VH-VL binders against d4gzm5. Designs and how they scored, part 1

All scores and structures are predictions.

Target 1, 269 residues: d4gzm5
Amino acid sequence: MAALSELLGDLVADVDGLFLFTPSSSHYEQFAETDVPTVVIAPENTVEAETFVELPLQFQNVKDRIRFGVEGAMEQSIVEAGDTIACNVGTFGGDPDSLVRVRVEENMRSGIYDLFANSRADPGVIRDVFEVAIELGKKGQKGEPVGALFIVGDAGKVMNKSRPLSYNPFEKSHVYVGDPIVNVMLKEFSRLDGAFVISDSGKIVSAYRYLEPSAEGVDIPKGLGARHMAGGAITRDTNATAIVLSESDGLVRAFKGGKMILEIDPEAY
Structure headers, positions and changes below count from the first letter of each chain, unless a header shows other numbers; antibody chains aren't numbered by Kabat.
F, E and O are the ipSAE of ESMFold2-Fast, ESMFold2 and OpenDDE, as the mean of both directions, binder to target and target to binder. V2 is 0.75 times the mean of E and O plus 0.25 times the DockQ between their complexes.
[cut] stands for letters that were removed.

## First folded at step 1 (VH-VL; framework fv_rocatinlimab)

Design R02
Fold by ESMFold2-Fast, scan of step 1:
Structure R02 (fold): chain C 269 residues (1-269), chain A 122 residues (1-122), chain B 107 residues (1-107)
Amino acid sequence: as target 1 above (269 residues)
Amino acid sequence: QITLKESGPTLVKPKQTLTLTCTFSGFSLSTSGVGVGWIRQPPGKALEWLAVIYWDDDKLYSPSLKSRLTITKDTSKNQVVLTMTNMDPVDTATYYCARSYYDFWSGYFDYWGQGTLVTVSS
Amino acid sequence: EIVLTQSPGTLSLSPGERATLSCRASQSVSSSYLAWYQQKPGQAPRLLIYGASSRATGIPDRFSGSGSGTDFTLTISRLEPEDFAVYYCQQYGSSPTFGGGTKVEIK
């Protein structure tokens, strides 16, 4: 199918870059033959692309995938504001079936790439905690929604800015996020108030932490939205990332530097 | 070559506020994992940590002295400033600034200034 | 606060001898977050060991650190004339604290 390669070249002839999301080997080969700079955005660089942006979470929303890829390319100086790119997107695990033109703008630096790539904790740890929060949000407990607060990275400072609400069941353990047994433990312990504190490497440092944010700022009330306010405050005061599952609306939100960076709906997963 | 140097008054009266400046070269406080701290040593006694400020503007204070201490940085000037309120004769000590390397909870100190003796007397 | 107790207060030894300095913490240091410093009269402290056992840049291999939990040791395998000084341990597994020091003096 040489004619297909020629047609694809014509479609992207006037863009500054081509963004391929999770391409197959054959799909990548067809686009790589064009003279347009090509960027692959995927969990793994299986096609051995020269320019690659790692996708740490398989966003189900096409807009979030594009936003992540654009921010990553801007951070790596692959594209700049004013450039026009073509994004080839589709379902994860399948060949991309759509081509979307995007004009890169400076206001597209929203922090989604920074949240995963430049946080204190490893990107895989951030991803694993998101996956736990999504699973908890989708399944709940006995048909009822649950809430959870995960503070990821900079664990020493987080522990110093918090106090125990109960005995820490992880005090002498070396349990890590991403392990299936950990999901069961986190689900069980999410029934109680308090934050989970997770290290840069994914070790569960503590459960049942009451966060004590800076006295100069916000007095965070215990109640509806308290987990979000605590997560925002602690990320303002530390280099940690906060991932919050709301029991009220079922959404998962992420905070870094005191700001809400990402909001996802577990039902889409 | 990494150097740190303390500057400030050598004599302070009781109840006054002490302000010390650490000026450094050979490294930047914008570098991840790097900080600058203050340690004091009364004549003939042990070292006592006071405060540290890290690259991310995180500040740690000695719990017993926290209400009296303020640490700030000016990354563009390569300076860290310590302010200590309500000085007392027992605060007479050599005050050191030192570069701190952050390791999870707090840090150790790998390069030190020469120290400045501050005497508190009437 | 974690209190560090150093022993002995003074070691009187001759050049060529082995020095063993103890540092005990009032509670377990979360990891091996312990450093050792050397201080000569009128001088600033000098970092010798960090992470309980890692030598700082430029420190001779006659200096070694060991230990974990509450019990830590600094060993100088063969004292040189320049090694007679006061030695301090410091923990950083919480807010930093220093020990009271051990003076190594000429016998």
Scores: ipSAE 0.000, ipTM 0.400, lowest interface PAE 15.2, mean pLDDT 83

Design R03
Fold by ESMFold2-Fast, scan of step 1:
Structure R03 (fold): chain C 269 residues (1-269), chain A 121 residues (1-121), chain B 107 residues (1-107)
Amino acid sequence: as target 1 above (269 residues)
Amino acid sequence: QITLKESGPTLVKPKQTLTLTCTFSGFSLSTSGMGVGWIRQPPGKALEWLAVIYWNDDKLYSPSLKSRLTITKDTSKNQVVLTMTNMDPVDTATYYCAHSGYSSGWYFDLWGQGTLVTVSS
Amino acid sequence: EIVLTQSPGTLSLSPGERATLSCRASQSVSSSYLAWYQQKPGQAPRLLIYGASSRATGIPDRFSGSGSGTDFTLTISRLEPEDFAVYYCQQYGSSYTFGGGTKVEIK
């Protein structure tokens, strides 16, 4: 760890900030001795860092972790466009073992931080739905690939802009995403057409909702199917966030404001 | 009307494997929302959940016992089988199977009569 | 894992009296995921209450449930002879766990 401090000292001497992703206490202490402003990005501030950005989802892709940290720091006015930062991230084992130099640009405000921190729904609810979608993408259902469409937050407007395809099994229930039993039901009902509608607080409002697909005013990559178009359209028309699992390619994508914000590969988790 | 009945050995030697079968009627584990769980109760002690299996073959196990438990189903026979390895005298208990489903809110609404399993040499 | 603690362990009462049984969770449990069961000697448990406050089919209205967060209560307004039994609470939101039970016995 002394050799690592020596090596990194020269690399961080001319940066405007040092970003540490999920550091241990001992690792954090090594870098707290530097004169460079240090930001910790982690699920909880266990190292008691003075400058902290909460990480709501354990991104396995290093690019997504860095994107989140940078956007969060910009949103909190910790760094600004034109600054150069050093990102210390882990790719092997627990403690960060890689260093990435990044020049902060305004176009890095891509919305990944806002997706979790400033969405209508609670950040924990968005995280829990992502975890369900990732598990479905990794394992499928009964050995078969499945697709799913989860609409999170602003449930009243979403229900008003949709119609039932079948009986709602959640109509008399007060159950919440993130519970293992509820997650079993969500995985089963993903085999059927329609969207799940989840409230700001995580209550499962409905399954089997038909959402009208529309490409007007929706910014999505070409080649994506009806679930993605429906997710884009509903987020254009409401303050909801859409999380879509593709049966075709197995990827999970998130939409907000009619725009695709995040694309993740469940196989990396 | 839903009914469940447990069957299996009444006596098991230490370190052996216990296999119990739950045979049911009045519902199918091919029906969405249906599940069957196993709960045990040592003489004079509290109820302890062991495992549950759902229509979609999803399985949940008690964390403390997970390494010893396997739950499977045969939907054509209306049966759920629980296997528990490395039996110990402390595992002496009445073993129940029970119906669980989303229409019942995932609690156990109907129970079998239970089968007493004694673990001794 | 969520631990449910029931108190008292034994409650000695006479027919006609009100019984109040407590179930305390080690961490918050949604009221939607709390159930109560009755068990008589030599019999399987019988579901009484689900969702903290909803009576199961066929359960007399003298049984009522209440509570939220970490504190839940089962109340029997006027004990009948057939109500002397052991009662268990159960959470089903994060897997399934049962409380240690409360025995309601004749004083």
Scores: ipSAE 0.007, ipTM 0.425, lowest interface PAE 13.0, mean pLDDT 84

Design R04
Fold by ESMFold2-Fast, scan of step 1:
Structure R04 (fold): chain C 269 residues (1-269), chain A 121 residues (1-121), chain B 107 residues (1-107)
Amino acid sequence: as target 1 above (269 residues)
Amino acid sequence: QITLKESGPTLVKPKQTLTLTCTFSGFSLSTYGVGVGWIRQPPGKALEWLAVIYWDDDKLYSPSLKSRLTITKDTSKNQVVLTMTNMDPVDTATYYCAHRKYYGSGSFDYWGQGTLVTVSS
Amino acid sequence: EIVLTQSPGTLSLSPGERATLSCRASQSVSSSYLAWYQQKPGQAPRLLIYGASSRATGIPDRFSGSGSGTDFTLTISRLEPEDFAVYYCQQYGRSLTFGGGTKVEIK
């Protein structure tokens, strides 16, 4: 407590900002007593911080939370390249229990903030699709690992750059991701091949789509399989975001603009 | 026109390794959604799938035979190679290679003529 | 893992008759991952139906597929002389499994 406050005072003496991730009211109050400008990064501004960055997905990986907060703060002109910040983050979304000192650099604009805040689809839609992919990766389907490919936003263009593999069970429906019943359907249909196509607003446009993009201009790690290539390539050719669950390694990856922006481990959730 | 042709030994001794090559034309194994599989058929018996390899080098093997099988591709040569270890007389069969579309569409839509492999001492 | 059982083993019919071939899976198979093949003596198999009900390119309208879950059917509405052959079903959802085949022969 007291010893931590004194340590924090020494650690933040030469920083330009203090970043608090998902703080409780009591935790925020303790840090608000410092003279350093404080930024809160959380799903909701429950502590009523003057400087706030909305966190659309509660990343369980510390690195991803810091990447998001730093990039968001740069986008909102709260910090700039050359600044030094201290990040206070929690391991499992509780009160922050870790400290990380970061020097802000222009190359830290990696796209993680843009993936949520500046995509064609609403941030909540992208979050909801990530949550489905994470749950599938964590639990599988009927005890078996599954893969899935979700293409989110710019649905008209995506549909034009794909063809049906089978009858579309969503053709005459008006259902949206985030609904628990719809999430059960997406998990059941993930056992089948092809892509799910989801609109800017979260409407499930189609299942079982065979994507027909070119692979040129895709920046993906060595060794990733078919779904990742298809997802990466379609995001280069459209304004869509691709969220891919790998059956082989169980990881969830996101692509935008032909680049892999985010990789998360569902087991951490 | 898509064509495939199997090549390899017609006679293999027990315990030896079989190597078969599928040479194809009319498509590229770098094309999204394309795969090449191997299927065998013992004389007078049913078809049995062995392995498939896709454009992204993803591979699937028959679970019962997985420990004996290796499938590889050489996209520049338009070839897919299957190796099967520890051959036995029960492995005597006509071996086919076939073009495969991305999972739930077209399945094995073009087949080679097949090559008979006899396993005997 | 998934076993496909085809029945009957042999179906004896005359030209002009309807043929109905059954394929039963040991566990549920999505209709998106069920195919039918025709094989004539000395020849490689030919794809007839994929996705349980979609005809492959060049396949005549007399061939139709149906079914879902564990029960699938291939129907030939009016047998022609060229249709007497062996027919195989295949699932391709998780691994790839062929059925034992049904021989359609002249009565």
Scores: ipSAE 0.005, ipTM 0.417, lowest interface PAE 13.4, mean pLDDT 82

Design R07
Fold by ESMFold2-Fast, scan of step 1:
Structure R07 (fold): chain C 269 residues (1-269), chain A 120 residues (1-120), chain B 107 residues (1-107)
Amino acid sequence: as target 1 above (269 residues)
Amino acid sequence: QITLKESGPTLVKPKQTLTLTCTFSGFSLSTSGVGVGWIRQPPGKALEWLAVIYWDDDELYSPSLKSRLTITKDTSKNQVVLTMTNMDPVDTATYYCARRGYSYGPFDYWGQGTLVTVSS
Amino acid sequence: EIVLTQSPGTLSLSPGERATLSCRASQSVSSSYLAWYQQKPGQAPRLLIYGASSRATGIPDRFSGSGSGTDFTLTISRLEPEDFAVYYCQQYGSSWTFGGGTKVEIK
């Protein structure tokens, strides 16, 4: 199908790159026949693409998916600010049904890619904690609202900047986030005060930690509450990532380096 | 305690470049999560966001004006500078600088504003 | 770009009355990124509400915000003389957009 390949080539002839989000094998084959540099962004490299960016969450916001892919491609030096890309994304179920033309901009470095790929903790650990927070957010919608604070990575430093509020049920355990049984325990223990501290590798180091601010007068809007303030402060002062479920609005937010990087609505998942 | 103040020319000719400086006190743009942005308001019209710069040099621009705008910071001087090229009479407005507390917070403290008139 | 439409354009009321101001978004906006500002003639805007419902420091409790998705409301329970001003809503999650404003004026 030279004629078809030529038509696809014409549609993307003026772009510097092609971004394929979760492509099927047939979709990938059609675009792979063009001469445009191609990047596949998906949970798994099922199509065995030469240039692949792992997608840790099925972001429901198309803008977050695109920013994630752009940040990853920028890190790999595939694209730079000023380039124009074509993004093949799904707006409805099934195969990707839309082709979106995007100009790469520095404002697309929102930190979403860095949050998953370049944090001190393993990307899978961060993903697993997000899944727990999202499920907990959904459960709170069915029953009573619940909040939670998960501090991921740099656990030794985090423990030194905190104190126990209660007995640590994980004191002599060697359990890891991502285990379904452990995830159930995290959801149950989230109803009590304090933060969960999780290691770089996903080991549950502690529950019920009170995070101590390094300085007085942290300036965070009052509406975000104590968990968000603690998450912001601890990530400013350590190399940890904070994932916070708000009891009041039900949203999950992630902090790194004192900055709020990502906001997820559990209802969309 | 927290204050911001705009400074720069009040009169600009068409096609010239406008440079405005925001000088602030009571906070540092080296503090994680903090940003400083620019908003304008033409006489009798609504507020329009222009640009913001964060502690980590992250920059965001209004999509419609991006090609004309540059925002920079000098953390040691507590200053943020906005540059806007190719000025037109329709760019006549009061220009405000404002602090954005943590990267995703609202504009919580504003400068008094400076009126910039573009005319021949 | 998300467009915020404020209604009514002008609201004429007497001191002591309740004011209800609407802000509608062209697409869904997280309530965490919705703010309201008050602006008096010749003055800079003043933050009233952030996160759709949280009052900023120093703002009287007669001001309250509510809403989610595409529909947001600012309520002033009992207007005082100093409340006659222009009110703007803003989404600050992405592309930062302000509404066209609602003028609350004395009858």
Scores: ipSAE 0.000, ipTM 0.382, lowest interface PAE 17.3, mean pLDDT 81

